# VH-VL binders against Putative transcriptional regulatory protein rrnAC0199: the designs that were tried, part 2

Target 1, 159 residues: Putative transcriptional regulatory protein rrnAC0199, of Haloarcula marismortui (q5v5e2)
Amino acid sequence: MDERIDPDELLAAVGFDADESVLTRRQAEVLALREHDIRQSDIGELLGTSRANISSIERNARENVEKARQTVAFANTLTAPVCVDIEAGTDIYDIPPTVYAACDEAGVEVNYGSSNLLQLIDDAVDGAIQQDTVQVPLRIDVTNDGVVHVRGQSAERTE

## First folded at step 7 (VH-VL; framework fv_lutikizumab)

Design s19 (from j4 with heavy chain Y105L)
Fold by ESMFold2-Fast, scan of step 7:
Structure s19 (fold): chain C 159 residues (1-159), chain A 121 residues (1-121), chain B 107 residues (1-107)
Amino acid sequence: as target 1 above (159 residues)
Amino acid sequence: EVQLVESGGGVVQPGRSLRLSCSASGFTFSRYAMSWVRQAPGKGLEWVAYISGSGGYKYYPDSVKGRFTISRDNSKNTLFLQMDSLRPEDTGVYFCARYHTYGRLTYFDYWGQGTPVTVSS
Amino acid sequence: DIQMTQSPSSLSASVGDRVTITCRASQSIRSWLTWYQQTPGKAPKLLIYAASSLESGVPSRFSGSGSGTDYTFTISSLQPEDIATYYCQQYYSFPYTFGQGTKLQIT
């Protein structure tokens, strides 16, 4: 038996619409096939192009996804009903209770538990947490739908 | 396929030390927080230690704080638990568990099969 | 520390029965609660997170509900493969705490 994956069927199944997406149809096809563990060379054969071209398309697709994620995060901070400032030197054990209290007061439901919030901080700001303390001032914004965005606030930061 | 494999367990006398290891494969190890969870014979689960993906944040319950140290080597996809000043009540099966921190809320989505630790005289 | 208490500690039920177990937190945990299944001799398996969200690949007969301090876990129609110990866990505050477990046996 020889199974062949159809990119049109994959995209239709997830409701992909190029007019609503930052991805081109070709970029979406490559990402969908890669998520099904199809090798780049096999995707090249399936789509009628070289492995090198598929590699380039995948790279560009993933860059577009990352830029879209950053754009949404920025837009959400402009209308966030909850904004919490965390000073350098704060014990990280105090951060989740502070965020939860602010969200309760604003009537916002958070979709993140304590460890998930701390992991978001660790992932969002390089070197933000060291030995259970915050190393740089942070700003935590929470949207109406409970999505958390974290940014560093160092005024003296230079490139 | 995500796999977590614990090793380093054994029989030790009270007051001694053991170092447990957990070898991870099938995912980008550095992007996931990890924990150790233990289970005494015939008893329930007890969380023992937490470490963030970068290793920047660690947390312990009072029962092991000051005696146990969690660490990770992301270049080798390995999690460690250094257990010092072992007591008979530390006896149990020690599980390595992955805490999913990317995307929607998910907790301890994968566990290893455990490594037994017996502290007896 | 937040104390998690499960009820009952053990129960026996027949195939096809509706089984419900409860988990009570010593303080509000805002639905930051998971349920795990542990089959004898194996590692725990995640069934439910955020009190009511079913993990991918978990059969639909499992469900969870609750908020604040009181939570329930339900198996709508018990199957033989469901013999296991079930644990709740809160992730609202460190240290993470588990319930004592509910041992489910099938008659």
Scores: ipSAE 0.000, ipTM 0.521, lowest interface PAE 11.3, mean pLDDT 84

Design s20 (from j4 with heavy chain Y105F T106N)
Fold by ESMFold2-Fast, scan of step 7:
Structure s20 (fold): chain C 159 residues (1-159), chain A 121 residues (1-121), chain B 107 residues (1-107)
Amino acid sequence: as target 1 above (159 residues)
Amino acid sequence: EVQLVESGGGVVQPGRSLRLSCSASGFTFSRYAMSWVRQAPGKGLEWVAYISGSGGYKYYPDSVKGRFTISRDNSKNTLFLQMDSLRPEDTGVYFCARYHTYGRFNYFDYWGQGTPVTVSS
Amino acid sequence: DIQMTQSPSSLSASVGDRVTITCRASQSIRSWLTWYQQTPGKAPKLLIYAASSLESGVPSRFSGSGSGTDYTFTISSLQPEDIATYYCQQYYSFPYTFGQGTKLQIT
């Protein structure tokens, strides 16, 4: 048949290895097929199971990906030798020099120019930068390998 | 096939205004930061203005801060530089440049041919 | 602001010569430096980024090195088409700054 799709071929093409992943092979198959716009009912037919089971597998797979992302973020926070808190109202042009100075003090090499660092802030926290000032409190962590992570912080609590 | 074409330059008296435009083609304009860089006759390059891909933040050196305004219209693939309160020292060729931000690397990878601005009486 | 100073401001050399230009930053810029070539009447052209990485399509006779405050740009065997002004530029901190340029002439 002309329009056959093979899950084994899809996974091989992207180099999936279940021993390296938090996803089971079945979860990876479902995610790959969904990314190719195959409906859950058709995936069920292809893999020999119900649409409801495919829906459950997809939900569980996406939850596992999110948990993995959170785990990596947590681990990086624990081992970050550099942590810089940026308060709301800070001039964005003061941020890169502050980060670089903290990295120098900690003996951490970071090879991101000012533009890249400000881009990371803008990308990581929606609405974080407006009119050359920081709009919400930020925390910037730099790992021993020089990887920069940016997150927003909660404003002072209102009771 | 990246193309940047500047327009809007000319001769103007001190204290007046000019608006420069840069038409971009051959790439996804909204994904790239853009800059204006100028060059006075017989002199070196001077960075004038920076704008992020989203337009969310802008930067100017002290020499033009408060007088120049950079902006962009991503729906029309066009970059602008509004120049107010022009001075003789603003005379030069103004280049539109695409600023590449890939991982750790930042550089101007494509430039327009420039548009001349002369501020004299 | 970070000041970028090039040396020499101008030089003359013969075809086939090895040419070296230096660029000094007023403070450490961690190798976050680019080199541009500008031929008379034209826009600048990127040659080297990240102090030592050659841009695609640029001849291998061009090279860069350095870190911290001191950087070097080299043309291993000068060609007639290399007559141009060369600029270094730092991207460590805003405002972005260029060196004053080195004008290269061929005898």
Scores: ipSAE 0.011, ipTM 0.564, lowest interface PAE 8.9, mean pLDDT 85

Design s21 (from j4 with heavy chain Y99L)
Fold by ESMFold2-Fast, scan of step 7:
Structure s21 (fold): chain C 159 residues (1-159), chain A 121 residues (1-121), chain B 107 residues (1-107)
Amino acid sequence: as target 1 above (159 residues)
Amino acid sequence: EVQLVESGGGVVQPGRSLRLSCSASGFTFSRYAMSWVRQAPGKGLEWVAYISGSGGYKYYPDSVKGRFTISRDNSKNTLFLQMDSLRPEDTGVYFCARLHTYGRYTYFDYWGQGTPVTVSS
Amino acid sequence: DIQMTQSPSSLSASVGDRVTITCRASQSIRSWLTWYQQTPGKAPKLLIYAASSLESGVPSRFSGSGSGTDYTFTISSLQPEDIATYYCQQYYSFPYTFGQGTKLQIT
């Protein structure tokens, strides 16, 4: 007869396993409750702790998620068979041939044609292409499956 | 209904200039890359210019590079081809074409009727 | 540049015949190939994209196949309205290149 949100049931519903996660169970509970728009003070009351402690747990949880994201990006960079750096001022028409040559050397079948590769760059990094030249340094990684990832090298976290 | 209508063709002497226009309607023009494709009398198709949806990048084959300039005005849904230093071999019908771009699913899905250009002494 | 070569350059066939046209790229284009139909005095019309995908509204008698460098376009049962010139085109690399065309005539 109550409508109280149970964090154990929330975590069970998404199959959370602390042994497989960088998050502690408590950190996962706080993130799940916050996703359900429960305020920190109410989470504190629900979990038997202070609002300030919940705020600290949420901050640590989000930092751990961000570290995990950076770790995966790093690992992908190490295992990507193709990784090319594009300097600012590069003629964009030199980019696809460079990527294709690197893919051929690595035995990777790329799934992007020249126009689509340039469109992907334009979409991934705002303002990256102007007047046929690259405006900011770029890194292009190609996975074993031919999937292309593009990121700006000079860009810092803008969030 | 998607429509592309070319204009600006004509007869000019070698060394002169022409500017072609293509008016687009029936779709969000700025979201599509565009091209010009030409065809000499009795000959096949030849791609001559590419411009991205934003206008941020362009490409030309060696046959026209440095002489032709593709541009667009997204506020007016209009594509342009500025043709300088025209040669007799530039003679042909010039088509405006819309490019659908999605990985390997890339193709010209709509074409204008073409505008004739004759470069003759 | 990627060279696209069509075979044959011209072909005569009768209504109801199976017609096959081939297109060869000078290097692998990974199925980034499109087929167009053009009747005299008109703009080209898209028939097949990604080597084998039929464009909406195009009759099922048209089909495409192939990968790497070798591609085939087939009309299973030729109709009078199919008399035209057919072009293949690659989108894998700039500059975009067309085959020289195959002119199909009725006998």
Scores: ipSAE 0.006, ipTM 0.548, lowest interface PAE 9.8, mean pLDDT 86

Design s25 (from j4 with heavy chain Y99G T101W)
Fold by ESMFold2-Fast, scan of step 7:
Structure s25 (fold): chain C 159 residues (1-159), chain A 121 residues (1-121), chain B 107 residues (1-107)
Amino acid sequence: as target 1 above (159 residues)
Amino acid sequence: EVQLVESGGGVVQPGRSLRLSCSASGFTFSRYAMSWVRQAPGKGLEWVAYISGSGGYKYYPDSVKGRFTISRDNSKNTLFLQMDSLRPEDTGVYFCARGHWYGRYTYFDYWGQGTPVTVSS
Amino acid sequence: DIQMTQSPSSLSASVGDRVTITCRASQSIRSWLTWYQQTPGKAPKLLIYAASSLESGVPSRFSGSGSGTDYTFTISSLQPEDIATYYCQQYYSFPYTFGQGTKLQIT
């Protein structure tokens, strides 16, 4: 075990604030120590608890991080800075310039080339592209981080 | 062989209109974006208008926005530029250019020989 | 709008010389830049795309390099037929913008 490891120093170095985080201070301590390759049994000794308890804390911490990631992803889909609607019958070669122009206007950087963007559409929605035309209405959302999400749109509001 | 041939240029007075045409051959016209690029006498190149392969998507620089309209007839392999409210500063040689897809947008891989437009009082 | 500035505006060189032209963008365009050659009275001709890719049929003496804001175009051994004005153009963002051109003359 590295004698120089201090959980308070580790958390201070990364600016951890429990009042701003979904993680408890103890969960953050365990994650930080694990990131420095300290074994669960050694963390247990350092923090005065069992390896089994440290294992539970780590599991709960990682579950909380995943839930937070999913929450941010959901919020981003509602407020994506770039939202492009593609109607059925659109030539697929019209899609990339439409997306890129909208991203440029919003100040969002997308690193996908035209072919990669079309492949994303084909992969995201089965049967969306036939004979170089869009078969169903599509919505393309681009997050502030340049992540592209493609989904099919229903022609009917209910049923 | 890819060919682009412009026509419709001429001498016109300020405030009048001109319609330029570009006849395309040697490729599947509807699969390529097209642009108009102009060059004033003794000056450099200036992009004027963009149209997507289907004609559904169009862009213009602020200098011509609201005065120029780009369009195409894919059944006739023809590109058009309708120029309204012409000004002396619109004088130049007008080239049509084919857009080749690479990366985010298109670059111009083939150009027509150009058609001259002179706006003179 | 993205401004493209070329250096020099004109130059004279001898057959066999190495000629270098530079192009600077007012903001990063990554590598989405082309180089065109225009002989007097003719349409421009594509030489280089994506900053460094040689267009099919273009002689290997022409090359390009650069990324971000700074780009370079080189003719490794100047030939008489290379007398022309050379233009860079960014295709990263609308509106598409060209450099002011570099006029190349052979002595």
Scores: ipSAE 0.021, ipTM 0.593, lowest interface PAE 8.1, mean pLDDT 87

Design s26 (from j4 with heavy chain H100P)
Fold by ESMFold2-Fast, scan of step 7:
Structure s26 (fold): chain C 159 residues (1-159), chain A 121 residues (1-121), chain B 107 residues (1-107)
Amino acid sequence: as target 1 above (159 residues)
Amino acid sequence: EVQLVESGGGVVQPGRSLRLSCSASGFTFSRYAMSWVRQAPGKGLEWVAYISGSGGYKYYPDSVKGRFTISRDNSKNTLFLQMDSLRPEDTGVYFCARYPTYGRYTYFDYWGQGTPVTVSS
Amino acid sequence: DIQMTQSPSSLSASVGDRVTITCRASQSIRSWLTWYQQTPGKAPKLLIYAASSLESGVPSRFSGSGSGTDYTFTISSLQPEDIATYYCQQYYSFPYTFGQGTKLQIT
């Protein structure tokens, strides 16, 4: 029942306001319709444009959401009470204890156990861990809320 | 729905090799670290291998180090345990387990039903 | 290696009873501890993580507490389906280690 879906009503129901969002109204419409499992070609027909244009809008919308998430994380990192630098060649077994010790000193409760923290590092920086050893310098920041952010300190991050 | 299904267990003689597989479904496999845990008949749980989501980090306890090799194929959502130079004390049920991790709203852990391995002459 | 010691190794209780199991680590694990339930012939099931956080879908009669080296698992009102062996596990440091288990039975 695609013909019965009204994007205006959908956005109104969730209180979308383009003036407060990094998303344009059109980007919000496409994301909302996709969450209702409407195909890109059907969205194109509904909104009066091509499937290819809808695909581009969705890609740009998701990229904007990811950039907004990273921007908030970065802003929080600048005021992070804990910042730990991990050098290339560090034994991976030393990382969780180092982070926990720094958090204890700062009075911060971390939200990650040792395996979760190692998984986060592995996910955040491709190729960061190989054969029990850190391959590139890393920076680990922990916010006052115990949220961990990991960055590679090398200039050659995947684009 | 999260599912982990082990296979490859059986009866083997000491000194032989066996390869276990664990097929995962219902979650993004590459985002989760995985482990193998075993349980000898009438005994408690013993963790035997760990692998990170990318496969870049692996760990083994001394009891199996040098004999067991954990690996994964993220394109096929499959975890493996290669067991070489098997000993009678390696007998037990081998469980594939997704290591506990935090989601934004929920925390999940899940274990397969296990595959039996018997090492006897 | 961090050694995990559970007490008691076994216990018998009646339906409706309050059951308490303890777990002691050989060094501080800073609340990075889980509790598992295992019935014979089945895989372990996670009940509690981070020492006191109840896993989604687990009944509220189960609870955990503790910090440092000493941890406690409690069933506030024992039900017949709670007959199982319970294990603690630390995930603070490799190798991850389990307690020896506590076998719970109903009298």
Scores: ipSAE 0.000, ipTM 0.502, lowest interface PAE 12.2, mean pLDDT 83

Design s27 (from j4 with heavy chain Y102P)
Fold by ESMFold2-Fast, scan of step 7:
Structure s27 (fold): chain C 159 residues (1-159), chain A 121 residues (1-121), chain B 107 residues (1-107)
Amino acid sequence: as target 1 above (159 residues)
Amino acid sequence: EVQLVESGGGVVQPGRSLRLSCSASGFTFSRYAMSWVRQAPGKGLEWVAYISGSGGYKYYPDSVKGRFTISRDNSKNTLFLQMDSLRPEDTGVYFCARYHTPGRYTYFDYWGQGTPVTVSS
Amino acid sequence: DIQMTQSPSSLSASVGDRVTITCRASQSIRSWLTWYQQTPGKAPKLLIYAASSLESGVPSRFSGSGSGTDYTFTISSLQPEDIATYYCQQYYSFPYTFGQGTKLQIT
């Protein structure tokens, strides 16, 4: 190999600390190597384990990241002065007025224009917007500083 | 084709209430967001209230929040503005206006002729 | 709120003159700006939307340009029926805000 990728150097470069992370060191190694476009089978060879084990580690790592994101979102909702629920089927152009009205009621200033709010939704929740309509229920939280956080919510249908 | 006709304006004393109506025709009213825009004598235009096509979403500027209520009756193609606790600075011509794109908050493509409101002792 | 400032507040011009009115937003509004014409005692009439798009039925002598924070409205050859007050308006963010208006008078 003319060039060798060292997982220890990769993690050191980004300041990874397992004692402060929800990820184990092995999970962090696998994620870092995947971000460098290394195949699972090659990571298995590099780390001395099977491709199947690497696949399992990556799945668990990504699940842990998602759970951590949801935990932070939940903690933020406990302190956010504004919390707006958007149901599936809502026209996206009705969302900014709803957010602005809730912020006005709570005395919170928002520095995001309508296009910026819609972009935040599109960025935060994959597949949330299709043809100007909301596809999944959303929760929008606004902090006292006017920072907007968006997350998807589970929907229940009874038949 | 598209027509918006306001009514309900008049002269009222400070602290009283007034209800404005806007009759819409020539389009599928329930699909369009609507607004009220006012103009004080000799002054410019001021946006007053927003309502979505379904009536589920409403928005007001700080100048009228808590005093004005926008509503609509889609079965009658009518838009309303309930104005409570009126102040002299609420004096002006009130226009109803239609948003250009169905379901969207965009620009106003059609306006009514306006109905005058005078708040004076 | 986004503040819209028009210049000039009033303007006198002769028939056939080129008239230009400007509108400045306190922040970028992505060309989400309209121009309205209002004659005394009547409702505003949409002339230009999306900063530069001419509304159907509006004479071609009216035009708009600009992006970001700075916008212009032009009448290429003033006609007597163009005597009115002209307003710009942003539809980028609520609350929707208008410029203070430019009163156009013929000499």
Scores: ipSAE 0.000, ipTM 0.496, lowest interface PAE 12.4, mean pLDDT 85

Design s28 (from j4 with heavy chain G103P)
Fold by ESMFold2-Fast, scan of step 7:
Structure s28 (fold): chain C 159 residues (1-159), chain A 121 residues (1-121), chain B 107 residues (1-107)
Amino acid sequence: as target 1 above (159 residues)
Amino acid sequence: EVQLVESGGGVVQPGRSLRLSCSASGFTFSRYAMSWVRQAPGKGLEWVAYISGSGGYKYYPDSVKGRFTISRDNSKNTLFLQMDSLRPEDTGVYFCARYHTYPRYTYFDYWGQGTPVTVSS
Amino acid sequence: DIQMTQSPSSLSASVGDRVTITCRASQSIRSWLTWYQQTPGKAPKLLIYAASSLESGVPSRFSGSGSGTDYTFTISSLQPEDIATYYCQQYYSFPYTFGQGTKLQIT
C-alpha cells in the first residue's frame, strides 16, 4: 500500500479522458495502478472496494482494450479497398506495379511513387528487404484515400 | 481482350542463335511480370525465363543460364527471348506467359499459343 | 529448388467419375500453387490458383485443396472435354517449378 499515489494525478499525467476512451475512469485507474505494481488488494483499499471487484474491473478493462484494438483493425479493413499479398522472394521492383494495378482495378488513387512505396515497406517491417528481394511475406493495404499500410504476415496463409 | 502473340520460332542448327518475340495487347504491359515457358515434344512444361514489370529483375534456371537473355520494351508492349548457343535439347514449343498481379496472387493467367523452335543439324 | 512431385503420371476414368490428382512440394509453399489444363496442341489454361480458388469461367466441377506440402485437384464428375494433361505449379519461390503432369484419358 502506497498512500502517496493519487489516481487522479496518475490519470492527469497521461492525459486520460473518459469521454474519448472505451475505458471507464475506474478501469483506467486500476490499469494505471497495476502498471505501478500496486497489488489488487491495495488498490481495493485505495479505491474503497474489494480485491475481487478490482480483479473484475481489471479483467473487463483488458477485454475492452483488446476489443478496441480489434475494432480499429476492422475499421481499417473497411477503409482499405485494396489488399495485396507479397510473397517472400519477390523482386522489390515488382511491388509498386502490383500495388498500382490493384489500385487501378479498385478505382483508388495511390499517394506514393515507386521509391516512396519501397521506402515505406522498408520502414514498416524490419529486415523486409535485402538484396532487392522481399525476405518475409507482406500484406499491403491501401485505403480509399490512397494511404498505404504495410505489415508482415504469418508463414502459413489461412483464409 | 488480353492477347499474347509469339513469333520468331523456326529451325536452326546447333550453336546458332534465335530471338523470339511476344506482342502483348489489352492490358498495361509495364505492370505485369512476364515469363517464357517451353515444352519439348511429348514432354511437360519447363519454365525458362522470368522478367519483372520494370525489366530490372531477371531470373533463369540453370539449364539456360548464360545462354538465354530475357528482355522487354514496355514502350512497344513486346517481350523478347534471345537464345544463344542453341542445343538439340532446347527444341520445343516456347510460350509467352503473363503473371497475374491482382488482387494478391502471382501465377500465369494468360498464355500465348506458342512458337515452335527446332534445333537440329 | 522446390521439387513438385505429381501423381499419378496417368489415369483412365469413365464419364461421371470423380478424379483426384495430387501434388507434393519438397517444402511448404503456403498454398501458393496453381493447376493448369493442357489440351493436346494448345497452350495451358489456368483452372485453379492459390490452391483452392477457381478461375473465372472455369466449371464448378473442378476444385482444389491442400496446404503446406500436400495438394489435391479434383474433378467431381468427369466430362469428355476434360481429356487433357494437368499440371501443378508452385509460385512461392524462384525457380518456379511445375509438376511432371498427369495425363487424363477417358474410357
Scores: ipSAE 0.000, ipTM 0.446, lowest interface PAE 17.5, mean pLDDT 83

Design s31 (from j4 with light chain F94W)
Fold by ESMFold2-Fast, scan of step 7:
Structure s31 (fold): chain C 159 residues (1-159), chain A 121 residues (1-121), chain B 107 residues (1-107)
Amino acid sequence: as target 1 above (159 residues)
Amino acid sequence: EVQLVESGGGVVQPGRSLRLSCSASGFTFSRYAMSWVRQAPGKGLEWVAYISGSGGYKYYPDSVKGRFTISRDNSKNTLFLQMDSLRPEDTGVYFCARYHTYGRYTYFDYWGQGTPVTVSS
Amino acid sequence: DIQMTQSPSSLSASVGDRVTITCRASQSIRSWLTWYQQTPGKAPKLLIYAASSLESGVPSRFSGSGSGTDYTFTISSLQPEDIATYYCQQYYSWPYTFGQGTKLQIT
């Protein structure tokens, strides 16, 4: 029974503000309900629309979130002391040594081990790693505090 | 089983160029970062160049930066060191060496036998 | 760059003796240190990594210890084949740096 979950209450509980967000209120409602493991068909019934429309809204919402992450990563690149470009086709085992060497050269201490760094890349860019190889060009920035940001790049903008 | 064999050393005059090669066998060459390490006569070891497994990333100490270029051909399991603008202080035995693992802290687990380079007028 | 200083620069010992070589880093290297053995005219051979871990196939008479800036390498009972120069190396920071070497010979 989906009626036990009120989208207004869910959004209020997490402090959603449409004026501050790239998401529409409807997109935020769908994402919040999905995080509570409510199925798309049930959300459709709850919100008075088709399952197909809910699927479309969720896809658009997740695309907007990804675009926002890329924007923030770009902005952080402009102020990061360490910036490393990773080409498509790079062996994943080459990435941590490259990042660590750049950080050591810049005097920046990183708190991520190799496995954690590779997981961060995989989490930040969907489909970035396949068969131990990087599939899309990446830019990795490291702040003075050792915080790592990863952004996918267009292949045409590298080299 | 792991074998690294250097070649290309010789006697050259200051200001000239020399290209070293290292043939690797007994392991998946493309999966390992490699380095060149040199040793001057009667002196200790000095790291000269680093290259990642893919060949995309390279690092040099200030002593050779701008003069030496490390490269690799993974289809032929071969590592190279192009040495330009050679100086007398570049004289020594040049070893190729394999990095044991990946990540922040790695060390050399296998070394070649070395190839001698003499820069003399 | 991190400077690695070995002591002594050379030593002589008898077969069966306990031999100790020290290595000091100019700053903390957190145990990211290796020991190599180099026989005259040959390539270095890895003996110890991570300051105290014995490489596979290396005799148990070789051992390492230490942390921070001070490290030691020990041969518990010297054998004739141990005549070589021994090097420490830090792999904590780029560029990787080696000690100047300790030449060991048997009396």
Scores: ipSAE 0.000, ipTM 0.449, lowest interface PAE 17.2, mean pLDDT 82

Design s32 (from j4 with light chain S93Y F94W)
Fold by ESMFold2-Fast, scan of step 7:
Structure s32 (fold): chain C 159 residues (1-159), chain A 121 residues (1-121), chain B 107 residues (1-107)
Amino acid sequence: as target 1 above (159 residues)
Amino acid sequence: EVQLVESGGGVVQPGRSLRLSCSASGFTFSRYAMSWVRQAPGKGLEWVAYISGSGGYKYYPDSVKGRFTISRDNSKNTLFLQMDSLRPEDTGVYFCARYHTYGRYTYFDYWGQGTPVTVSS
Amino acid sequence: DIQMTQSPSSLSASVGDRVTITCRASQSIRSWLTWYQQTPGKAPKLLIYAASSLESGVPSRFSGSGSGTDYTFTISSLQPEDIATYYCQQYYYWPYTFGQGTKLQIT
């Protein structure tokens, strides 16, 4: 390892700003050094801490990145240009054509095939599909980038 | 490591039934959709059944619909294919395959070694 | 059903050759295509998914490309262990369909 590798210089080169990031400066330092194939034990020596602590910091850093990704995905879902309501009793073979038609009308490209759409429904809502029919009302949202989200719905006495 | 082991193949007469099993290990079985794919002697691959991870959704091609039933027991990490009203054209090696979904991508990433089924009079 | 047609059905090549196999879908499948390798007496092995993504552990000499209805699979420098039958498969729409296979032999 070359101990002259300065994490501050690495982070400055990519424009890292802790005030704008979900990562702490220390988490960013560890991720940047790991991307340069520096071993955790060597990073520990460089930063004045234990290998175990570096391992913990890296785990927390990657967790924070994943949470940020999920947050952005959720926010994008709230402004979905396509929203399709599927009523109970609908034949499952009618669902993909309905979603695709709505997407075509809105100018949105769906990157999920029909089998993936039906699998998403099965996975998202337990008991939603029985004997080739939908058992509970469903809502299907498609984001501008073609990501599909499925949720169960309950009918209300009034609209 | 991921392992899929098929069993239950054999020789049967037309019109009879046969039940295939696939024992899964090395992964969380209930989180993966599974399929059966067959291959007739000297021919290509043909998908014959799909089941979702929960077992709530199943799909079949017209060639076997109404005759074959796919099922799974997630507590025992086992996949099944019940084959009824067997025909000579059902003869082949039957593979179980794991169905991987990564983002929008869907494909078979692991296959068992196959179990031979011969339907003859 | 979506029909998958491979070309050629069989081919012979020498070690070190560049080998290309094509797969044509009867309708657009938006790159939702995989390539498998099957050696005699064994289960198929995944090589390429999403038309162009190399599966982990698969040698870099294998590659895929294409979109819409036309796809290609390439072996940049053929090795003896590459003798096998290769299959494409679409997973865009039910039922999932495979190409008829391309049998590769070394001269």
Scores: ipSAE 0.000, ipTM 0.499, lowest interface PAE 14.9, mean pLDDT 84

